# VH-VL binders against Protein PLASTID MOVEMENT IMPAIRED 1 (PMI1), part 44

Target 1, 154 residues: Protein PLASTID MOVEMENT IMPAIRED 1 (PMI1), of Arabidopsis thaliana (Mouse-ear cress) (q9c8e6r131to284)
Amino acid sequence: LVRIGMQKLSCLLSVEVVAAQNLPASMNGLRLGVCVRKKETKDGAVQTMPCRVSQGSADFEETLFIKCHVYYSPANGKGSPAKFEARPFLFYLFAVDAKELEFGRHVVDLSELIQESVEKMNYEGARVRQWDMNWGLSGKAKGGELALKLGFQI
Below, E stands for the ipSAE of ESMFold2; O stands for the ipSAE of OpenDDE; V2 stands for 0.75 times the mean of E and O plus 0.25 times the DockQ between their complexes.

## First folded at step 22 (VH-VL; framework fv_bermekimab)

Design aa4 (from r2 with heavy chain V50A; at its last look DockQ between E and O 0.60; V2 from the best seeds 0.00; counts 0 for: pae E 4.2 > 2)
Fold by OpenDDE, look of step 22:
Structure aa4 (fold): chain C 154 residues (1-154), chain A 123 residues (1-123), chain B 107 residues (1-107)
Amino acid sequence: as target 1 above (154 residues)
Amino acid sequence: QVQLVESGGGVVQPGRSLRLSCTASGFTFSSYGMHWVRQAPGKGLEWVAAIWYDGSNKYYAESVKGRFTISRDNSKNILFLQMDSLRLEDTAVYYCARDQPWTLFGEYYMDVWGQGTLVTFSS
Amino acid sequence: DIQMTQSPSSVSASVGDRVTITCRASQDINSYLAWYQQKPGKAPKLLIYAASSLQSGVPSRFSGSGSGSDFTLTISSLQPEDFATYYCQQYDSFPLTFGGGTKVEHK
């Protein structure tokens, strides 16, 4: 990646893992976890504590934190708006005792969240603080949903 | 040296108009957002208005919205505050202030202030 | 609008004292808070930004802490030149708003 001349920003990504819901009855009793990692590397990956599926739901109610750096280039003399290098993160549900199962993977670019927040503040006068995510699951978890809340701090 | 100098304040009658100016020097004026902040005698600070570095966006306090207009002339390094329909409650020292030099994430705080210019009303 | 409530409104202190000023926001403003010092007849001076970052040239006896809705400005050892009025300011959202101020005066 071309990072020469770019500036580095320290960022804390927060991921509130709410629940996996509407799971098939066949998944009842399974222990599930949610993993969050950088797309390009598993280094620094974090995951929830295992949560057992009961009545089609796994209620995690856990917040994960990831420290990372985002690179950017100032667009003007004040650096606003800035041009951010992509910082994609992977989110996926997994079975603790059956890791061969795949339930789908989702990608969120942190740089887009930052930019959206900055733009909303600059143009609308209010910051975006939280992004609610509700992703459909696949595989044996087809029909289910993973609910998350994303945020970040600079 | 970085400097901001306000002018245009004085005694005015209610309902009249007044235009304040702020002359900037010692830095690249066109690269910075600017603010007006006022302070009534013996009272606290009140943010009045803000303008982007290129004038493309403006913000106003509700108390002055529709009456005050913030603008700038980057070719002359001057910030303006056009105050129309002035009210007694507008009595204050008016400060121009420079937005912090790095507004990457909408960091709207002021790192350089002028000496202020007083606006009062005739009795 | 976000209301900023400072306490106390005034404090009497002596040179060498530890002085603590608090600022509470009516809602979560993360760390988007600045502190200013103002002496009589003078313009405000920036002390702290981002809740805890010390502005260049400001003595290290000044420090800021807090996040969310509760913030604190601390002067570890009050100096003669520190007698002034202090203001917090949020820049989480427009309109920008200041606290009511805290006057630090001689005991």
Scores: ipSAE 0.329, ipTM 0.781, lowest interface PAE 1.5, mean pLDDT 92
Fold by ESMFold2, look of step 22:
Structure aa4 (fold): chain C 154 residues (1-154), chain A 123 residues (1-123), chain B 107 residues (1-107)
Amino acid sequence: as target 1 above (154 residues)
Amino acid sequence: QVQLVESGGGVVQPGRSLRLSCTASGFTFSSYGMHWVRQAPGKGLEWVAAIWYDGSNKYYAESVKGRFTISRDNSKNILFLQMDSLRLEDTAVYYCARDQPWTLFGEYYMDVWGQGTLVTFSS
Amino acid sequence: DIQMTQSPSSVSASVGDRVTITCRASQDINSYLAWYQQKPGKAPKLLIYAASSLQSGVPSRFSGSGSGSDFTLTISSLQPEDFATYYCQQYDSFPLTFGGGTKVEHK
């Protein structure tokens, strides 16, 4: 199904997975990965190569790229601004050899990142280029954090 | 046919003022951001100013800030550039140009241009 | 301010030649770049936006490439009407800035 009256913006979401850090000692030796996918579908999901936990840290230092589209309604002649359709992505840490473990899930809506970049350009004359994320982990990883840097390319 | 026509250029003395006008036709003027861009004789293009579709936000090059004022009258489909305290370095052809209808998307490139109006000086 | 450096400042070419013009930004501008063509005594004409998207009505022999800080405009087979000056323009941040231009002229 095509979106009636909407236009399509082709985007490349970039996710620099920096590290999972401050992990409990019980996690040392585990192989961890980070998965990114659209919230509504597993199609096009990407993940990092496995990274082993050493001294409470898994240092991925790997960038993932996800192609996607964001749909929008154009501004009308009455001065109404363009409106973007939501494009949420799920991010989660996983253990390669212990798939039953859950460490929490996080959602970022790409349409909100695009909107923030547009607003900053319009009101401040410069764009936001990178969003630094530091997310608390749950479950066995509680007390730890996942560090990411997000961006997008048009 | 989409068209922009500038007027108001001429020969002026330094320190004086001019007001440039740009008349728009063939499109819904109030849905588009607008720009002024100038070109000194034999030189490249220099962006001067921009204004949002509704006039609510304005941007200026540092070289003209405080001296030039961009404005628009959406009821008459006219873009203006008020140029005060004119200097010899303001000598140029001045173009008005149409932005995208997606100014809130942050796309500031110009798809329709006028033919330009010349501003020069005499001693 | 973001400085845009075009190279070369001029190129001498013949009809049928492949012509390549480069534009370098002083910082990463993503793909927020446009290319314009200007003939003497005339207004600029938009050729390419978003670094690589061809404006409607522009011949397919024009193409743009690049992202970040280095960009290229290519004319795959130069036509007589393509002798002109070409400008890049960034719209990543205000103030908007143009490159210095590249004049494509008859050899």
Scores: ipSAE 0.298, ipTM 0.761, lowest interface PAE 4.2, mean pLDDT 89
ESMFold2 (binder alone), look of step 22: mean pLDDT 94; pTM 0.958

Design aa5 (from r2 with heavy chain L104M; at its last look DockQ between E and O 0.50; V2 from the best seeds 0.00; counts 0 for: pae E 6.3 > 2)
Fold by ESMFold2, look of step 22:
Structure aa5 (fold): chain C 154 residues (1-154), chain A 123 residues (1-123), chain B 107 residues (1-107)
Amino acid sequence: as target 1 above (154 residues)
Amino acid sequence: QVQLVESGGGVVQPGRSLRLSCTASGFTFSSYGMHWVRQAPGKGLEWVAVIWYDGSNKYYAESVKGRFTISRDNSKNILFLQMDSLRLEDTAVYYCARDQPWTMFGEYYMDVWGQGTLVTFSS
Amino acid sequence: DIQMTQSPSSVSASVGDRVTITCRASQDINSYLAWYQQKPGKAPKLLIYAASSLQSGVPSRFSGSGSGSDFTLTISSLQPEDFATYYCQQYDSFPLTFGGGTKVEHK
């Protein structure tokens, strides 16, 4: 794919992995991690250090940073608005010692976060800099949730 | 080519009113937010106000809020600053400046500036 | 409101010198920062946007760096036309605010 004529925005995605919570008792003692990667490729994937489940919770309290670019076509004065190329990231919880277990996958498009931040500036004169996420888990972790705080810098 | 030209500055007395104009040419005026920025003699730059491309939203510096009104006429490509209840502290060169197109995300830096119009006082 | 503090207020330099100007924001502004050059009797001219992106037509001897609250404008080899006053400006939130300026003068 060729991005001729598009502008490049260098971004740093920050992911504060807070905790996996309300996990079934059968998961106590497991070592869990959280992985973040570009949806299109595993290259550049990052993950937390392992965290053991205790009393239904794994408290990661770790921040991950991912460098990336978001491309966009600038608007023109003749009715063509600016268009952002999607920049989806895949997030998932995994068990270090039982990698066959799947607990669900979640997608966040960084271009949508950027757009929301710009629109907040337009309406309120201040940017949104943090998004709190609470995602329901599935599979062996059904009933639990994954808590994260997302942000970006340009 | 792309040009902003301010007019309407002059010597006034405190408490009076003055209206500044900024005439735009060489670009699609109605696609851009516009700013007023002032500079007191020998001093730095102070942002005064902004108006959205369609006139829908306006923001003001606290030092001018309630006294100054920014407005625009997109059919004539003119930006205005109505300055009421003028004070000695308003002495400055007033610049109009273009921000990025409304379709650019969050970019409030000014890439085109006029040459300014001076507002001063006689007591 | 976000206060922008520039230092130094002036610098004496010779043609060919490397000149470094700093700008500090009173809070984290990510990279929503611009640099302007102003010569006496003239309007400001945009040099840098997004902390490090060079505006079209600006010589490559100008560069910007920093993120968060601490930013730097660097002139790698000062030229005679670079003697001017330089301003930083944040655009993370309204009201938009400028630094107090740094005057680059003949030594």
Scores: ipSAE 0.166, ipTM 0.732, lowest interface PAE 6.3, mean pLDDT 89
Fold by OpenDDE, look of step 22:
Structure aa5 (fold): chain C 154 residues (1-154), chain A 123 residues (1-123), chain B 107 residues (1-107)
Amino acid sequence: as target 1 above (154 residues)
Amino acid sequence: QVQLVESGGGVVQPGRSLRLSCTASGFTFSSYGMHWVRQAPGKGLEWVAVIWYDGSNKYYAESVKGRFTISRDNSKNILFLQMDSLRLEDTAVYYCARDQPWTMFGEYYMDVWGQGTLVTFSS
Amino acid sequence: DIQMTQSPSSVSASVGDRVTITCRASQDINSYLAWYQQKPGKAPKLLIYAASSLQSGVPSRFSGSGSGSDFTLTISSLQPEDFATYYCQQYDSFPLTFGGGTKVEHK
């Protein structure tokens, strides 16, 4: 109902999974993965190849891609940003062989990234190309952090 | 029909000023950003400046920044280019061109062009 | 600034020929690329926007492809009215910049 009269945009979300760092020594030897999915559904979820923790770090160095649609209402004019429907994505680190472990979950709204990019272009003359994310981990991974780089393509 | 008509070009001396005009018709002028693009004789296209639909924002090429001023009068459907401190390298046909109506991502390509007005210098 | 490099600068072709023009950006510009056609003594005409979207009223023999930094304009079967100079233009960031142009001439 909300989408009636709205425009649909095809978008490719890119997620460069850099590394999980500063992990407790107790996690050494553990195989980890990073999962990216739409918040509302696990359909289309993507995840990294398993990476073993060594010396407190898991270096994934892998890029994930997710195709999705974003809905928006057209802007009224230049300088007035379009109104996007929220498109939240869920990011979390998981243990391949210990799925019961939880290390925290993070949410990024793709529509906000698009909005920011458009605004930067309009008012600063350059589009945002990449967002560096550094998220603190919880649970057994408390003290560690997950490093990602986000981008999108239309 | 949608139309843009430039005027104000002519022969000028270096260091002098010149004001170009572009009259729009056939569309809601106040809803569109507008560009100036120039082309030196026998050369390629060079973007000069853009102005927002309401004049709230402007961008300039480095080659004209501080010397040229883009403006508009939406009540009269006219786009202007005030050119001060003119140089020989400013010799060109000056085109006004219509930007796209504002969309989600900001499209800055030009779908309607005038026939241009020539600015040249006396020898 | 983003530099746009077109190749070739000129090409000789005959009616019916397939003509390919390339444009390279000095950096990734996603799909924020337009193509224009200009005939002598005339204003440029928009052909393609968003790298591959055909402007309304433009013949289907024109097509655009590419993303990132490498782009291509293709005329599948050159017609007499297609002899002209073609320009690419990026609108990824200000200042907007054009390629140097490619002149399609009679062989």
Scores: ipSAE 0.654, ipTM 0.859, lowest interface PAE 0.8, mean pLDDT 93
ESMFold2 (binder alone), look of step 22: mean pLDDT 94; pTM 0.957

Design aa6 (from y4 with heavy chain N57R; at its last look DockQ between E and O 0.51; V2 from the best seeds 0.00; counts 0 for: pae E 4.9 > 2)
Fold by ESMFold2, look of step 22:
Structure aa6 (fold): chain C 154 residues (1-154), chain A 123 residues (1-123), chain B 107 residues (1-107)
Amino acid sequence: as target 1 above (154 residues)
Amino acid sequence: QVQLVESGGGVVQPGRSLRLSCTASGFTFSSYGMHWVRQAPGKGLEWVAVIWYDGSRKYYAESVKGRFTISRDNSKNILFLQMDSLRLEDTAVYYCARDQPWTMFGEYYMDVWGQGTLVTFSS
Amino acid sequence: DIQMTQSPSSVSASVGDRVTITCRASQDINSYLAWYQQKPGKAPKLLIYAASSLQSGVPSRFSGSGSGSDFTLTISSLQPEDFATYYCQQYDNFPLTFGGGTKVEHK
């Protein structure tokens, strides 16, 4: 991406990985992890400790933190708000001992979360602080879901 | 040198009006949200109002809503607080304060403060 | 409105002491909290924003911590110029609200 004239905003993305739930019985005994990374690169990728599936669930209850930067064009002197460059993060469940298995991938753009938080305070007088996510899984985990809670700090 | 200077405080009678001014220098005034914050003698800080960099939005503390009006003149680098229907409870030092230009909307914490102007009442 | 409760209301300390001031919000405010220092007859001075970020020009002996509803300002080694009143302020919601202040005094 071209960042001519942009400003840099240092951010900390927080990801509370709650659980993978409603997993098929064929997955019991697998050790699962959740990885979070920038969509473009594995640099700075983080993952949970392995969590074994028991009775259709892997209960991670672990919070991950990812340092990153979000670039933005400063607000126009005529009152236009800042425009943020996209900062997509990739989220996926993986099997530690069977990495060939695919359970689906999900993308969240941190720039959109930041913009929503700013807009809520500016227009409604209160910030949004947490985003609860419940994503359907695919492949061998079809019918299951991955539950997370997202936040950020500037 | 970044500076904020309040003026217009004084002694008034309850029910009357008073207009405070805050003159800004040493920075691009039109890029910053601005606040009024007051402090009754011997008491803590109380936020009063905020105005966006372009004057398009304003927020007020409930205790002053409907009586006070925040405004700005970006061509003259002046912030105003029009105080109508003044009450004894409005006795305070009034500070103007500069918000952050992070998004030009503000982040609602204040890094530069004036020295304040006192509003008090005659019996 | 979000109520901000500071403790203690005052503290007596000597130069070199570690001083800890707490601030509790009546609801979760994430990290949208600032700390200010004020000396008698003077305007407040910003010390900390975003709960833990040190404002430019503020000595590193000042630090902030906490998230959610419980926050702490720490002065690691009190200096003579640090005797003052300290205020927390939340900026998660309007109206913006301050704590009642903590006066740090000479023993």
Scores: ipSAE 0.184, ipTM 0.710, lowest interface PAE 4.9, mean pLDDT 88
Fold by OpenDDE, look of step 22:
Structure aa6 (fold): chain C 154 residues (1-154), chain A 123 residues (1-123), chain B 107 residues (1-107)
Amino acid sequence: as target 1 above (154 residues)
Amino acid sequence: QVQLVESGGGVVQPGRSLRLSCTASGFTFSSYGMHWVRQAPGKGLEWVAVIWYDGSRKYYAESVKGRFTISRDNSKNILFLQMDSLRLEDTAVYYCARDQPWTMFGEYYMDVWGQGTLVTFSS
Amino acid sequence: DIQMTQSPSSVSASVGDRVTITCRASQDINSYLAWYQQKPGKAPKLLIYAASSLQSGVPSRFSGSGSGSDFTLTISSLQPEDFATYYCQQYDNFPLTFGGGTKVEHK
């Protein structure tokens, strides 16, 4: 219903999974993975290869890609001339051999990234290329952090 | 039909001022950003300036910054280029060109061009 | 500023020939590149945008490819009306910049 009259934009989301760092010693030896999915569905979810924690770090150094569509309509007022429908993605660290463990979940709205990029270009004359994310972890991984680099292509 | 028509070019002395106009027709002028692009005789294209659809933003090439002013009157469908402190190196055919609607997604390519107006200098 | 370098500056060709023009950006501009055709005494005409998207009304013999810093305009089979000068233009960052142009002329 909301999409009636809206335009569709093809987008490629890139997620460079850098590392999980500052993990408690109790996590050493665990195999970890990072999952990226659309918030509304597990379909199309992508995961890193497992990475073993060593000395409090899991260095993934892997880039994940997700193809998706973003819907938009012309907007009035200041900023971007387009109004985007929310396109939230879910990010979380998981233990490969201990799925019961939870380390926290983070959400990024792709439409907000696109909006920011367009606005930066419009008002500063330069495009945003990458978003550095550093999220605190919870549960057994409390005190640790997950480092990612986000980008997109239209 | 979509059309852009430049005017105001001519022969001028260095240091003087000149105002170019571009009249748009056949489309909703106020929905489009507009560009000025110039071409010296026998040379390539050089981007000069852009103005947003509502005039809220302007960008200039470094070569004309502080000397040229881009503006528009959406009620009359006219784009302007006020050229002050003119220099010999400003000799060129000046084209007005249409940007994309609402500068959507930062797509700053030009799909409609006028035929240009020539600015030259007296010796 | 982003510099756009075209090659060759000129090319002699015959009708029916395959013509390839290259444009290199001084930095990564993703796919924010357009190609224009200009005939003597005329205004430029948009051919390609977003590096590979054909502008409406442009013959299919024209195609664009590339991303990042290296781009190519190809005319698969040159027609008499294709003899002209071609320009690339980046719109990744202000100021907008054009390549130096490539003149396609009769052999």
Scores: ipSAE 0.371, ipTM 0.787, lowest interface PAE 1.2, mean pLDDT 93
ESMFold2 (binder alone), look of step 22: mean pLDDT 93; pTM 0.954

Design aa7 (from r2 with heavy chain F105W; at its last fold request DockQ between E and O 0.60; V2 from the best seeds 0.00; counts 0 for: pae E 6.2 > 2)
Fold by OpenDDE, fold request of step 23:
Structure aa7 (fold): chain C 154 residues (1-154), chain A 123 residues (1-123), chain B 107 residues (1-107)
Amino acid sequence: as target 1 above (154 residues)
Amino acid sequence: QVQLVESGGGVVQPGRSLRLSCTASGFTFSSYGMHWVRQAPGKGLEWVAVIWYDGSNKYYAESVKGRFTISRDNSKNILFLQMDSLRLEDTAVYYCARDQPWTLWGEYYMDVWGQGTLVTFSS
Amino acid sequence: DIQMTQSPSSVSASVGDRVTITCRASQDINSYLAWYQQKPGKAPKLLIYAASSLQSGVPSRFSGSGSGSDFTLTISSLQPEDFATYYCQQYDSFPLTFGGGTKVEHK
C-alpha cells in the first residue's frame, strides 16, 4: 500500500568482500563465508565462496552482485530531493562447517547510499563511487574485523 | 507555451564586458535550474555554467571561471550571464537552457533551449 | 574532467537506413548520459536522457542504449528530417561535458 503511486528505480548493488582480518588464532583452519541479503527476506541472498582462515586472516577478494529495486516519491524540483523508501541489506560472516557460530550482523540501507551520492554531486560536483566498510566482529571472532567495499549502479 | 529568449549579444572588443539575458515564459521559472551553453562557429557544444533554482549554488566551466558570473531574477523570470575580461576564444552563440528537475535530484540535462544570441569580436 | 568521444564524426546515409552513433566516456558514468539533435542554425533538441529514456514527443525510431563508458544512439529508419548533428552529454560529474558531435548527412 505504501508503494502506491511511487516510482521504481532499478539498481545493481556491488559488494566487494575484501577480507576478514585480525582473527584469533583459534579460528585458523576454519572455512568462512560472507552472506549478503535483503533484510526482509532470504530470497535472492548471495554469498562468497568459502575461504580458509590462515595466520588470522581470510582473504576473500570476491565481488558479489545483487539486482534490486528502490522505490521513491518524485521530487518537486531542484532542491526538493526524492523521498526514498528504505532498502536495508543484511551482511554477516559465517562458518561453513559450524553454522551455530555467530560473528555479528550489520545492516546498510541502499537508499541512504543513493541519497548521499546525490547530495555530494549537488554540493561538491562529484558523486560517491564507493563506500569502504570496516566492521568489528563478535563471538569467537571478537577482535577481528570484516572489510568490504560497497557500490551501486543505476 | 514554454519559451526561452536570449538577448544582449553583439560585437565587443577584447577585454571588455558584456551581459547576456534570457527571458523565460510558459513555466514556473523559480522551480528550475538554468544553464548557459555556448557554441563557437562551426564547432560543438560547450557547457558554460549552471545556477540552482533559487540561486543558492553555481558551477562553472574551467574556461570561464573567474571571468563569467551566472545569476537570476526569479521575480522577473530572467537569467543572466555577466561576461568580464572577454577573449577572442569566447566567440560563440550562447544558449540558455532549462535544467530538467528529474526525480533523482542530481540529474543535469537540458530539455528546453532558447534560440541563442551571438557574441563576436572587433579590433 | 570526463572526456566524451563520439564516433564517427560524420556518416553518410540514405532515407530508410539504420544509423548508429557511439559515445565513449573516459570513465564510468553509469547511465548519466543524454543525447541531443541539432539542425543547422537551430538550437539543440533533447532526444534521450538517462542513457535510454526517450524524451516526450520524440519519435520511437530513436533509441539509446549502454551503461558505464560505452553508449549508442540508434535511428532505426532514417527520415528526411533526421539529417542533423547529434551530441552526447554526460552529467555524472561537473563540469558537464559534450561529445564532439556526429553529423548525419545525405549520401
Scores: ipSAE 0.677, ipTM 0.870, lowest interface PAE 0.7, mean pLDDT 93
Fold by ESMFold2, look of step 22:
Parts: structure tokens; C-alpha cells; sequence
Structure aa7 (fold): chain C 154 residues (1-154), chain A 123 residues (1-123), chain B 107 residues (1-107)
């Protein structure tokens, strides 16, 4: 898709799903997965293989890759910097055998990761490579956390 | 025509100072970051320093930090490299090079280069 | 500092040959990589930026590929004007660093 006055940046979002941890004992034996998809279009959903909870943890150790594009407006000649269009992704933990359970949903905007990478290079001389996320879970998983590592490639 | 022309190279004694100049023409100099890159005789390229379009930020290679100062005069379209405490290891052709416009300043690759100016030492 | 290792250090080739040059970074640099051509006694010339994007005015026989730590410059059909030394350069972090160069020679 081409937008008027915008340029297209092809990206590969990487999601290393590490573990769901500190889960209540009532969840032991459940098979869990993690899903990532574009928030707006619901296209291109990707999910982990099921991982069984044992002793309060589901150790996924699986990396997901999502191809996408980010549009941006070129900077103008009057001193305004480039502006990236939002590209939100939705992340959630789910139970394979009990899909009615909700554990919280999280949104990450890839455009913000790209902007942070540019800013860090400009001000600190080095880009971020990885964003470590440790999200508190909700519902039946309250008290637990989902650990993952995000990255992108251009 | 976009052009960069270095000057100020020459023969100097170790421990002395030298100032290199780079005169820019054919583009809006104050919109671009600028670099110095050097090349020792028969060797590869070594990045030396960068300065932002407005002079507000500067980065240096460790080998020159504290001895070299990059600066610019946007009213005259001139980039400078002040080289103090020169060492024999600083022997090289010094190039000035144009970065991307400030509006893309997270992209540090150089699209226009000068012809270079040689810095050497006498005994 | 990020070390950039080029291979081979030189290659002998004929006009019309396909030439490939490899550049390896000591750590993941995403696609923040540029390629330059330098002829004897001349300044470097930018060929490729962002690992695979051709600079304006560069012939389409030049192409770049790779991401992460492994990158390749390819000349699909070598021309007489392509005999030169080629350098990769990372711009993922300061200090900016160049590979050691690959000299493409007529044989």
C-alpha cells in the first residue's frame, strides 16, 4: 500500500517468547500459547506452539517473526523531522484448551521502537537491539508475568 | 555541482598542531552532518569524527579523542579539523565527507567526499 | 568497537564475471551497512546503503544483501570501470568502522 507523501520501510519484527512465570498453582497442567498480530487488520497472526505449565512456569523459548511495513513522512526542508505512522501489534497469552480465559492484552507500536533506535543512535551513538518486556498478567494468571524480547530488522 | 575541497595538509613535526579545512559548495551546507575520514598510505579507511548539521553534537574515534577537534562555520560553508599533539600514526590522507541531511541523521553513511589532503611528518 | 571483516582481501576477475564480496560484523548491526568503491588516487564513492539500497547513479549491476552480521556485495557482470577496492562500513554504533577492503583486479 502506497500513501500520499509517505515512504515505505520494510521491517521484520522479531519476538522471542521466553516464559510465562510465577503462575498460580491452579494453572499447572494448562497448555499455553502466545499470539502476536497486527492490532488494526488482524492479518498475519502468529503464535507459539503450545507449552505446558509446570511448577508455575511455561518455558516457551520460541522466536516468532512477523513481516510488516512502516510508513513515514519524509522530513521537510524547514527543520521538521521524519514522522513514523503508528504500527501497533497486539500480544496476548492464551490457554489452548480454555480459550475463554483472558490473561491480559498488550500493545507495542513498532513505530515507537524504530524512533527510539534512531534517537539512541543520535544521542548515545549506539542503537538499541532488543527490548526486554516483562508484562504482568491478569485474570486467572494474576501475579504472573510474561517475559519476552522484541527486536526488528530493516 | 556538489563539491567538497580539503586544504591545510602538509609536512609537520610530531607534537605540533595542524588545522585542516573543507570548503563545501553546491548544496545547503548547514542542513548536513559532516565527517572526517582518514587513510594511511597503503591502508584502509578509518573514521575520525562527525559533527551534526548545527554543530551541536560531535563524536570522535578513540585514537583522536582529546587531540582532535571537529568544528564548522555554517556562514562560510567550511568544516574544520584541528589536530593537536600530532603523532606519527596520524600520517594519512584526510577526507571530508557529507553525511545525510539532519532530517535523516540516524543514517551515518557518506554520499559526497572531497579529494583528500595529505598529512605527513618530517624528521 | 564493531569489527568489520571483509573477504576476500583481493580477487582476480575478468570483464563479465560475477564478483561477490563478503563483509562480516562482530555483532548484529541489523541492516546499518554501507558499501563504498575506491579507485587508486581517488576518494571513496558510495554504492549501497541500508545493506541493499542502491545510491542514486549507481549501475544496477551492483547489489547488496544480508542483515544481522553477514553481508554481501555482488557485481553481476564486471565492467572495466569496476576494478577498484571495495569497503563496507557499519553505522549501527559509534565509532563508525570500515572493513579492511577487497581489491578487485583484472587478471
Amino acid sequence: as target 1 above (154 residues)
Amino acid sequence: QVQLVESGGGVVQPGRSLRLSCTASGFTFSSYGMHWVRQAPGKGLEWVAVIWYDGSNKYYAESVKGRFTISRDNSKNILFLQMDSLRLEDTAVYYCARDQPWTLWGEYYMDVWGQGTLVTFSS
Amino acid sequence: DIQMTQSPSSVSASVGDRVTITCRASQDINSYLAWYQQKPGKAPKLLIYAASSLQSGVPSRFSGSGSGSDFTLTISSLQPEDFATYYCQQYDSFPLTFGGGTKVEHK
Scores: ipSAE 0.456, ipTM 0.818, lowest interface PAE 3.1, mean pLDDT 90
ESMFold2 (binder alone), look of step 22: mean pLDDT 94; pTM 0.957
OpenDDE, look of step 22: ipSAE 0.633; ipTM 0.856
ESMFold2, fold request of step 23: ipSAE 0.000, 0.149, 0.038; ipTM 0.497, 0.721, 0.675
ESMFold2 (binder alone), fold request of step 23: mean pLDDT 94, 94, 94; pTM 0.957, 0.957, 0.957
OpenDDE, fold request of step 23: ipSAE 0.677, 0.572; ipTM 0.873, 0.837

